# Designs tried in a protein design chat: VH-VL binders against q9fz32. Part 15

Target 1, 221 residues: q9fz32
Amino acid sequence: MALYCRDTLIIIFQKLTVADLARASCVCKVWNSVATEDDLVVSAFTAPWRIKELVGRPASVSFWRDNGIWKFAISHRICRGDSVTSLAVKYAVQVMDIKRLNNMMSDHGIYSRDRLLIPISNPEILANTTCYVELDKYAKREVAVLYLEGAPKREQPVPGTNQQSNLSADGKRRLIESLRRSMQVDDGTALYYLAIAEGDPRSALSEFSADLRWERQAGLN

## First folded at step 7 (VH-VL)

Design q1c (framework fv_ogalvibart)
Fold by ESMFold2-Fast, scan of step 7:
Structure q1c (fold): chain C 221 residues (1-221), chain A 124 residues (1-124), chain B 107 residues (1-107)
Amino acid sequence: as target 1 above (221 residues)
Amino acid sequence: QVQLVESGGGVVQPGRSLRLSCAASGFTFSDYGMHWVRQAPGKGLEWVAVIWYDGSDKYYADSVTGRFTISRDNSKNTLYLQMNSLRAEDTAVYYCARELGYEGKWYSDYMDVWGQGTLVTVSS
Amino acid sequence: DIQMTQSPSTLSASVGDRVTITCRASQSIRSWLAWFQQKPGKAPKLLIYYASSLESGVPSRFSGSGSGTEFTLTISSLQPDDFATYYCQQYDSYPLTFGQGTKVEIK
């Protein structure tokens, strides 16, 4: 203990507070830059197709690197009497393209499904529309989906794309470890991105990837 | 801790049926999707079928579509494969395998735990 | 169906060697690839998922890399326990498909 102890401590605390604020400002700046980057990539993705609005965001940043027509699909609600052949005629696409897009081995697979993805034959159909970025469980990929009858109300979790975080302790540990290894970061960083993604590991990976891109572009590594 | 044990394999004549079981222990079975994978003697691995964590979705390899049926009983922690109209080419060791079907999302389709396998021989 | 092709089909190596196995997909599978190890008479064991993520309990000498259509499994310093057959497997789309396997045997 010394006579000047209190004054020295006050100066140290002020410097720590400034350092803490600098870290907080850096985090906020990175987050804001990610939002700016997101706006830019969304605009670049939608502009060629004259899409009015893109709802949702992909879990993978790689989604934005390819804006070809195969990124888009019509979501058709399957009704009794529908067949792959009749839908191919209705939408002016080939049977093989429907089967390939939906990972179908045979026509019989249609009757176990609630909805079917239809390839876009005429890109002009996308003009001035709202598309939804969704993970299709059958196609096993993210697709920008067009609903001709309007998007279904999300009153219940969408099958195959929703996450309900009620994992066992072992499952949670493996999830954090998996994310940590995929991102090549420490547990704290993985947990941070998982938290801001509300427990969705794919969204966490997307946010992390966007931050890395911003850091590289800014020269921060 | 986590274990999968297959049973029900054996020698069966062409055209007959056989039902395989896979008993799960050491984890919450209802949180995971389950797969069947087979391996013919001296050959590589061939994926057969998958069933989602709640039994709502199923997918089959084209070679078994219409003949095999995958099912599960979450109350008994057991996975099943009903094999009908068996052919000589169905001769293989059949493995059950686990994936994170419910909570796993982007990593849910890989198989992290496998059983020891059960041999099915289709021979006349 | 997505076809998976491994190279080489067989390789001979000595303990301590760096071993690289390649896997090619007939179309882009992004990073949805797993690597498995299988010893004679045993079930396959997961080594790597999501192209580069090491499964818990797997030795750090194993690593995976690649994305799209080209993938590699590397064993940095081969141990006696590593002589086995290795399979790559895509899970980007159904049906799930495996490579034909690469047998790593003693030189």
Scores: ipSAE 0.000, ipTM 0.422, lowest interface PAE 17.3, mean pLDDT 76

Design q1d (framework fv_ogalvibart)
Fold by ESMFold2-Fast, scan of step 7:
Structure q1d (fold): chain C 221 residues (1-221), chain A 121 residues (1-121), chain B 107 residues (1-107)
Amino acid sequence: as target 1 above (221 residues)
Amino acid sequence: QVQLVESGGGVVQPGRSLRLSCAASGFTFSDYGMHWVRQAPGKGLEWVAVIWYDGSDKYYADSVTGRFTISRDNSKNTLYLQMNSLRAEDTAVYYCAREGYESDWYSFDYWGQGTLVTVSS
Amino acid sequence: DIQMTQSPSTLSASVGDRVTITCRASQSIRSWLAWFQQKPGKAPKLLIYYASSLESGVPSRFSGSGSGTEFTLTISSLQPDDFATYYCQQYDSYPLTFGQGTKVEIK
């Protein structure tokens, strides 16, 4: 890799998609180190959608491996008179897609929520906007969220004190991966259950099992 | 049943290279993080390296950083350790170990039998 | 790096004895500690994980206790099969580190 200087490789990688960067990182150590630069990964993730700024970073590196439109959602603040049906009409999306994204069986749950995630129907809405990478308690995964009325002040949907802040970074990654394998879910879902369990993997497994039983009963699974 | 079988050990002169293999069977190899741990003759255990289930994350002990490379081939259920620039102090039995996750979480729930690497002139 | 120190380094005991091995971490590892048994010429075997959780198939005479920096492995009634070397290991952070080992030998 003497023929490639680091600056030349960076210029090349700036033109790659997230999937292309992931593939390039498998080639050799030099390519791998350049491909994992924060600026390159963020640029590859945001460029197709022309996003102005991405605030926050995912806890799982797997978040970056796919930049499809399903990674993004509008955060709609629920107002009196809103329903899943009326919001589906307003945002030109399907009722089923809203319910799937928010893990809901019926419209009744909407009034217990402050916000509802809406799927992106027109990607152009993302152009020149600021999106926030957030762990969403209802979607149970990390989502790049667009706030049409402006972002709320440090209001995280994760309940209670975040006990994960007292774990080492390596220990947290190990726990997330172990839970992912045990539950057979993605890293974002594992992170969600670990977060609501305040870092306790036994409680995380218990919460997941309880939710899976409820979802089976509700017909969501 | 879970089995891990190491191979590739032998006698090698200082400065040379050697590649170890660990053949896994009896479980879904691609679901588990894998480790290498070594033990010098008559000495204690020393952790060497880890690789995640998909190969995305790796970490090494300072004593081997820059010289050893851990890798895996999930299609062949095999873990590898490429050892370059070998030194006399790398002489040890090298164990392949599986990271457990079934309940709470384990450190290492299964180990191979080990393969001896002797670095001597 | 987190340094793990075991005591004693060697222990002489008789069948039926209660034996205690201690392990000290140079900084808090909370409960991220495992205990392993190694017999001559064999690979290590997991006994205890998360400081006090007994691995499936391990006899109940083995128990672990402690948190933070001070940990103990206890064998309540030593059996002939228990003469081996025992290692503690922290897995709170990388690099993973082991104690130097405690050899339990026949008196």
Scores: ipSAE 0.000, ipTM 0.426, lowest interface PAE 16.9, mean pLDDT 78

Design q1e (framework fv_ogalvibart)
Fold by ESMFold2-Fast, scan of step 7:
Structure q1e (fold): chain C 221 residues (1-221), chain A 123 residues (1-123), chain B 107 residues (1-107)
Amino acid sequence: as target 1 above (221 residues)
Amino acid sequence: QVQLVESGGGVVQPGRSLRLSCAASGFTFSDYGMHWVRQAPGKGLEWVAVIWYDGSDKYYADSVTGRFTISRDNSKNTLYLQMNSLRAEDTAVYYCARELGYSDWYEGYMDVWGQGTLVTVSS
Amino acid sequence: DIQMTQSPSTLSASVGDRVTITCRASQSIRSWLAWFQQKPGKAPKLLIYYASSLESGVPSRFSGSGSGTEFTLTISSLQPDDFATYYCQQYDSYPLTFGQGTKVEIK
């Protein structure tokens, strides 16, 4: 497929009805990834980790494509005396893994945060727990979050609303320009993938790549 | 035309300091993250450091942490690498490179590279 | 640190050959991989980003594929200008890391 024509294909996919998606997926066997039956994908995602309950749903269907441990994180409430180094020791993870997950290039600003995401070192911790699918403003992606102290009683984060609200106009402009250049597509295509990825540029690129691979395999290009 | 030009390389004794510069032209320097990458003679590429578009965040390879400092002056369209406590193993061609891709919040790929400047640390 | 391993380290080929270079990551980097070409005495040149996206101005004989931990760079019909060293590089997380390089030389 020519890079120049990607916006046309994306507009077609965006305008497909549920019935049209059902007809297309019956032939290609992609129905479960595109027009997912909720019970089946949740069961497939949670069963390997023996998760009791998954609260919330991702805005992007690409979330379900991979159920690796990197989809999960512990939400740690930052307390006096905490540091990236001390938390790495406490949770038996590497300092670099914490910094990467939270998009931190330095640790000087940890106390300006209410919470920090901690990568899961032992998957057994997920067994018989409740995880929350949340769009994390620091990780800039959807994460299945475990709250060891219990979920916050305050309004629960909902996918997509908080990330867009936390970006400046200049930040949004640069993000769209960056995606447009990386994907080599027009502004409308970049905006579409950014929207379905709830403002996460990495997820936007992953969704775009997945759609191109699916299209080629299904013979729709 | 987008261009990056490194300068400041030379022969220096172990334990001394050296500062490299990278002059950018042909694009809005203040909109891009910048990297330093080095290559020892006859060896492969080794990433050294990155600085965000506004200078707010920096990250370093473990081999240079505590010795090297990356900085930038957006008013002069110039990137710097201050190298302190130089060792023989720091001998390399040093390249500056522009980051393109995911935005000022995420890691991106390096699309434009300078020609490099040679740093030789020897007694 | 994420370790990037290329194979082969050296490859001998003739003009017109199909050349494949493999890059393996020690952990999943999803699709955050770039491929660079370097000729003696020159700076690296970007060929591929996001594992499979061809950089503007790069000939269509170059292609990239893969995701997760296994990636390939393919040159469909080797040209004289393609004898060089090729590097893969992950940009999923810091520190950024390169493969050791694959030298493509004349048979």
Scores: ipSAE 0.000, ipTM 0.429, lowest interface PAE 15.4, mean pLDDT 76

Design q1f (framework fv_ogalvibart)
Fold by ESMFold2-Fast, scan of step 7:
Structure q1f (fold): chain C 221 residues (1-221), chain A 124 residues (1-124), chain B 107 residues (1-107)
Amino acid sequence: as target 1 above (221 residues)
Amino acid sequence: QVQLVESGGGVVQPGRSLRLSCAASGFTFSDYGMHWVRQAPGKGLEWVAVIWYDGSDKYYADSVTGRFTISRDNSKNTLYLQMNSLRAEDTAVYYCAREPGYESDWYPGAFDIWGQGTLVTVSS
Amino acid sequence: DIQMTQSPSTLSASVGDRVTITCRASQSIRSWLAWFQQKPGKAPKLLIYYASSLESGVPSRFSGSGSGTEFTLTISSLQPDDFATYYCQQYDSYPLTFGQGTKVEIK
């Protein structure tokens, strides 16, 4: 029993803004669960800037509250000879904007840092790129970071995000197949419940059963 | 209720020194950059100095560089302006003003809160 | 230093009039411009920030527009409480600079 076509709902919801997704979450329990799905929130956050992929997740849901350009920055690897002034020229931004973003007003001591955040002057630079959600310890805020030279080999995990299931692609496919049989639903529905359960099949079954009971009580099924 | 209250103004002779204070209340003082702005009698506004939220950096207008020193004591929620080698042209009402830091998502903030001002008159 | 020039320096208007004040920067300040209102004997009050954003608690008859080097403050229907001096201020770069002020007087 597929209560809703998940793929169709995702296509619809991917066209909504973050504010519209919040409104959609009030419609019904299954729609609410789909509307608050992590991938849909990410899509709504990145769509205005045409970002290809967002890696990592924020520690706080408040990060998704708005998607203004100030949520994004270029991560510049500091090299000998760099200065705030020379980097402002290189990236066509103001010295004051760099200093404010990095919680600094002095040019001295940038070499104590491995990287410096550069504000986005031209939003088109974000188009078709991969950004990384990171907590910057100097700016003391979460930022969606663009690495022009490629991400560091050992990327820093975002603090406070839920641990990801260490499932291989094959293991995930086997779990989806098993859940599909147990719940008597299509692959998309099984994938949805496995995803919200972070790969735990017991939690997936529990969540599906709760949604089915709620729908029965509401007279929807 | 956010409030800034200046004090320390008065009449002083040229070449002397004076220290102004600005007492902050109703907000977390240590989260905000603070500025001094002055206004000569019957004239417009002139920016004087800024100090970052943690006191780590400062900038001054060229007209006061080398003579004025901005400082703050976050434990007392107080901003200071030490004015040395005062000149007749320094005669003005001095305002302290708050610039948002963390609350502005790191974009420049406008002066949203001002003190009532304190008058400094430099005359013989 | 960035120089800010306001026009006119003095403006005479009647209640209900549409008032427009212009501010020009000697170089681009993008959108980092604020507008302040000052009444005699009082501290300045923030009206508009980031060129066009209305400060909380400020009446909707006030609006700002512009970017780069040319900016405008508009009062759509002047009220008795609006007779004051208005200042623009750039906060794109140090030193921060203000316009010379525009005094709005009763006609």
Scores: ipSAE 0.000, ipTM 0.449, lowest interface PAE 13.9, mean pLDDT 77

Design q1g (framework fv_ogalvibart)
Fold by ESMFold2-Fast, scan of step 7:
Structure q1g (fold): chain C 221 residues (1-221), chain A 122 residues (1-122), chain B 107 residues (1-107)
Amino acid sequence: as target 1 above (221 residues)
Amino acid sequence: QVQLVESGGGVVQPGRSLRLSCAASGFTFSDYGMHWVRQAPGKGLEWVAVIWYDGSDKYYADSVTGRFTISRDNSKNTLYLQMNSLRAEDTAVYYCARETGYESDWYAFDIWGQGTLVTVSS
Amino acid sequence: DIQMTQSPSTLSASVGDRVTITCRASQSIRSWLAWFQQKPGKAPKLLIYYASSLESGVPSRFSGSGSGTEFTLTISSLQPDDFATYYCQQYDSYPLTFGQGTKVEIK
């Protein structure tokens, strides 16, 4: 049982008997005194995979909604002679799983990339490791990345959206509605582009427009 | 119920062709890579071919390269193996098998069909 | 191609015995090894994947160990249903290859 989310604890408390509620209240006080809500969601995300440390934070809170293995990937630095097929064999994964994870239309897509995300086929490799939450520009997704050769040196943690947003829930809803109208897409798509743009609607629209132009050139739209 | 059912096996003369089918049910066929594995009478297992979930990539064992073609029709939930220029050494029970994807983590053959016998007489 | 060699090719055992089957790869396959059980006239059944992970529904008396080039399948207390042929399979690289099989027979 990895129920570390605050909302999950509230639901559990609602289902307990009076005696159980008193006991759970004591547990809740201990959790509140030693852990923040952020710490709880990180623990829930990492505990099933026995990850030692998670560096960085996602721009979108939807990242935390599921902790399946597809949230994780190996960061493979592209080297001379690499191909999607040879890397699929090397890492014991399927070519199509690599293409899907990396939003690739063809094998030649690797020529423009500095890295390729490799799916985790064996979750045991995540045990006692450090993973980095990163937005991959080409894959258009946030992923928890494992660096087998060691992560790039960083002076300080660089989580996404470090500053506390002063936008209210109503403010975010208004931004999503405005962006949805401008892009003529569903809420999920609008929210995704807003998230990768760190809440900036101009950057979100710019990224969306760039993706539409690229997809049109590639014959996908 | 998750299952794979092979068909199309039979007795065939050397040099002729035969097409095997594998009907999938109980799961989203288009999400999985599929394999053919064969077993000669009284012998061990031999991997034959793989096809990716959307049919875009294929790989074959050297013993069948140029003679066998793996294909799939996701609209019919069916896997195929077209066998040309058959030889006595191709005599075997042919199994289709499902390979789990990265969302299931292990890429192992978790589901197998019952097999269909192909006999190449010479 | 990666060659997979099993030892022994045949093994005679009694109910309640501890049975160990070995599988050796001609080069490192890390932990990308599966074990299958096959009864006469039936399709193979997955027992162990990733060298040591027990497939759902498989009895706990089955266990796998090893990494790199040497692997073992152990049955801690042989049951009547366990008399079968066992195969190891590497899936580290294409083409996928199987061991020749180990037949576990009643003594």
Scores: ipSAE 0.005, ipTM 0.436, lowest interface PAE 14.3, mean pLDDT 77

Design q1h (framework fv_ogalvibart)
Fold by ESMFold2-Fast, scan of step 7:
Structure q1h (fold): chain C 221 residues (1-221), chain A 124 residues (1-124), chain B 107 residues (1-107)
Amino acid sequence: as target 1 above (221 residues)
Amino acid sequence: QVQLVESGGGVVQPGRSLRLSCAASGFTFSDYGMHWVRQAPGKGLEWVAVIWYDGSDKYYADSVTGRFTISRDNSKNTLYLQMNSLRAEDTAVYYCARDLSFEGDWLTDYMDVWGQGTLVTVSS
Amino acid sequence: DIQMTQSPSTLSASVGDRVTITCRASQSIRSWLAWFQQKPGKAPKLLIYYASSLESGVPSRFSGSGSGTEFTLTISSLQPDDFATYYCQQYDSYPLTFGQGTKVEIK
């Protein structure tokens, strides 16, 4: 019964981490209602990194399932003369970490991109800053983005716009439709695996396959 | 009906260039990533290159990096492979193939629809 | 590069036989493996993706299993239409690589 008492759940949830809140949301409708309250989830996500403001919201609540530094990235506007190696030196990060975050094997695609995402090497850089939740087409996931230099005047970050929310919704819909086709499942199943994989389609396929293998093995017993 | 048709193959001398085309029909070409895969006579399959749905990113096999360029024209529903500095070992049937990613911002990196192939012979 | 090795290179079988083809990766590819069928003079056809997921329209006699470095393609009851060359392909990392192929021929 405690799980269905809303007043008690609110007190409990104030003490949970982001991952714990996300897990609690999967238990029942009452827990899900409390766990999806913006103030609790955003506070739990931003507090460890001392972020001043988080603009935008993820298309899926699965974004909140873990609270690691890998959820954050610096937006670097690509300029002539930039290379993955020069940016690795500039931002004091490993070349492989930049390539991994941006799904790059080679440097040949860098100049066709408007920006490159840089992983956070020093979490202190996030303190007292504003981050923007964006679906990045190259990283192929939702990222909390930090802008150190202003984007070009016409491309300046726009806090809390409906256009940003609509873009994330469109991206989520495309991912679900593509996964549904790849896995030969319904939308609900595709959404579930995308959710537990934090929006990463390759991880979603991995979890789905693991579950199918376990089901086949269990059936043979 | 979903269809991919390759063209542009032929006999070419070593060191020369050749451009392959792949005409897509029966699906929204601009929603899919595309691959080139080749097969030398009597040998197995070898992956060559991939291009994102919007042309924004590309990846190549080490054996062709710096010599081949993959590109696409979504207004013409056509995929291209520009092959420069051709070598005898480039002799193969070249297939274009559709990545299974549908309206996604990623590649699945396996192919569900393949063209019939076009033969490229590099000989002197 | 991740090297894919298939065994056997050639397999002789009769209609109705259970056929198993093995594919080994030089390092773990988790479950990022597809299986293709190729008939003489034709383009490859996707059979299985993600190690064990059957592509739509592919007969249920085909199945895949395995993870990590060892994978198998099984044909539970071989049909005349199944005499072909089969290829595994990893897509864990670039460059994408194929096995050398296994030719299934009539005994």
Scores: ipSAE 0.000, ipTM 0.440, lowest interface PAE 13.7, mean pLDDT 76

Design q1i (framework fv_ogalvibart)
Fold by ESMFold2-Fast, scan of step 7:
Structure q1i (fold): chain C 221 residues (1-221), chain A 124 residues (1-124), chain B 107 residues (1-107)
Amino acid sequence: as target 1 above (221 residues)
Amino acid sequence: QVQLVESGGGVVQPGRSLRLSCAASGFTFSDYGMHWVRQAPGKGLEWVAVIWYDGSDKYYADSVTGRFTISRDNSKNTLYLQMNSLRAEDTAVYYCARELGYSSGWYEDYMDVWGQGTLVTVSS
Amino acid sequence: DIQMTQSPSTLSASVGDRVTITCRASQSIRSWLAWFQQKPGKAPKLLIYYASSLESGVPSRFSGSGSGTEFTLTISSLQPDDFATYYCQQYDSYPLTFGQGTKVEIK
């Protein structure tokens, strides 16, 4: 079948619907094998915290070596009036711990950010939740993030602030490469999920995770 | 019960000023952004202005910029619209509306609760 | 400014009919679109936000679809209470803008 050729798969992926991609995974085991092979490692990582689901995959196998609380963080959407100090009070954490996690030397960096990572103070909040493995540009490492308000499918610009700039061609290539690593898939699959998520990498990861969950429930190996 | 009640409308001559009020009850007013929207008789809806939950930022429609001022007093749970240099074209029912706000962590600009409106007639 | 254009401006329908109203944006607003219902002499009422999300308390016969520049409001089985004017409204950027309205009246 031409579907075993990598170049052919990339072309096909760019035109498939979500349902079609799920059906195609029955022809090519490569898309399913990642979830199957990771099951044991993911279970070992999440079980101590009673996490319901872990979305995404780390680029490095070393991520799984340690499952301490410092691997986790709350992703807080910054709104007007927020400050590092007010968020430290809200989440019952230390100001310096927030600054260290986000590689901040001062409070000024918060105003241009959409989201801020908050350290986990009480591990109980992880119980029965969904966490997302994300490469965070500020923390400069992979973090398992918790969204208390639900994972962002969309980002709305704060009124009066600068619009999100469109990615350069190089920036888009780096974004696709990052998604490819997190999802452990080829370029065509990463491009497909990014396209249906309208360029939002977190939404792309969420939709990919939903498709993998559907495949597991449907008994597709 | 979440409620918004507008007041201050009436008949006024061109070039004069008028101040509208919107009294909020049943929710934490200081957590929500607020809008003014108007509707001329027999016409569609036209957005007028917005003010953020703490009063720090405001935005206006071009048709009212420089003439209207939106403000709020969170201690009184009240929204205001100061309308100066009124024109015949400002004749409309003025509604105040609440947006899902910053207290939920997202800035959602959609208006979920509206007042009953107050009529402003600018006539000579 | 983003221009919102509705089609049709007026439509006549009977109880039980499937009614569709279209809204076009002059540029992409992604999914930042709300639909409002207004009855004569009353304030507008939110029906749908984020293009397709049904507001709490709104009957399930109302649904929204679309993204980018083309959006549709559908009433699957028109009820007597549904004869009203419907407005789309974008909230992607300021100034917020409304469509001109679509009046649904009795055939």
Scores: ipSAE 0.000, ipTM 0.411, lowest interface PAE 19.6, mean pLDDT 76

Design q1j (framework fv_ogalvibart)
Fold by ESMFold2-Fast, scan of step 7:
Structure q1j (fold): chain C 221 residues (1-221), chain A 124 residues (1-124), chain B 107 residues (1-107)
Amino acid sequence: as target 1 above (221 residues)
Amino acid sequence: QVQLVESGGGVVQPGRSLRLSCAASGFTFSDYGMHWVRQAPGKGLEWVAVIWYDGSDKYYADSVTGRFTISRDNSKNTLYLQMNSLRAEDTAVYYCAREVSYDSNWYTGYFDYWGQGTLVTVSS
Amino acid sequence: DIQMTQSPSTLSASVGDRVTITCRASQSIRSWLAWFQQKPGKAPKLLIYYASSLESGVPSRFSGSGSGTEFTLTISSLQPDDFATYYCQQYDSYPLTFGQGTKVEIK
């Protein structure tokens, strides 16, 4: 039977979608072996979007189960003045789609993050690009990421991670708690503003107030 | 085997406080957002609060904002709900629930595992 | 807040019947809807997510459909184990909201 020849199966599987390959792999050990070949799976995943190169591989084979647009995201480096609302306008996506993709409950969730995942509005943006399979630590999922500004050479730590303070651990916790009450925000947001203020709580409050003022003046919240 | 075990429920007078706990096992607790959902006797489900995997984000239903505080201790695999200024309308079975997390952006804001619930009765 | 309304609130059915439950959202939630089953004295159990995706381990007789504001849960051939209360839940935006529940009881 020609279908049990490995070379014949490889040619057939190169024509299948990722979903079809996953279904085929459940049927037969020989088909499963061929269907899980790295080149076939990658080709099926990238071909519909005309992606030039996929860098990295997922830790879980379940990543390959579907190749819908939701598997892809733009990685946006967060800058001062950015808000979920302003980024939704910039990228022509819905605020709730950004929040959902990034597992954000509050609009202030961005202040504790270095990068934000943006949903793909126009799939043509993926054409002839290089995407990176990465585990996003905040979203806790593997995504194929597009870097419009170029891929970073290393992950940036959250602001404040590299700080060495002369404050005791207890003193630092008290400062964060005090800022939480004053700003009415979560620990991550309070820590972020404390970090950019180099540990000065007055400067942290000032920076937070300035960001809220700009958001309100821009009509964003 | 994922397990969520709740405790701390009981009968309490209006205006008093009560603290609920949810002990998690069988999964990496620090990787999941956690929720509290309640159900008044003979009524439907009502979402109460969420806390993100690292404690950085929290959100509350308007009915409990300012009175309830959600927290977690990842070193002890435990979720908490501190309930202050309790009212008769807070009487309910309180469930802790694990938020779904997948390798896809489609799977957030709903729950794959629930605790068995703990009954809180607010009465004079 | 997004209001979720289920219909009917109660339905009586016999084993083998096709059962359909409807859920309506006060505004579009696209496909961000889950269905849960709850038996008396027990915690809810996830059946369906993303409006139509069947949770692992859930029998194939359960199916979901719909998008926007109108959603349905269908049980193609009701089994004795299916007599329970069913809830829809939107997760398009916070606060998360549930329908009031539909009780499926023995005819």
Scores: ipSAE 0.000, ipTM 0.435, lowest interface PAE 14.8, mean pLDDT 78

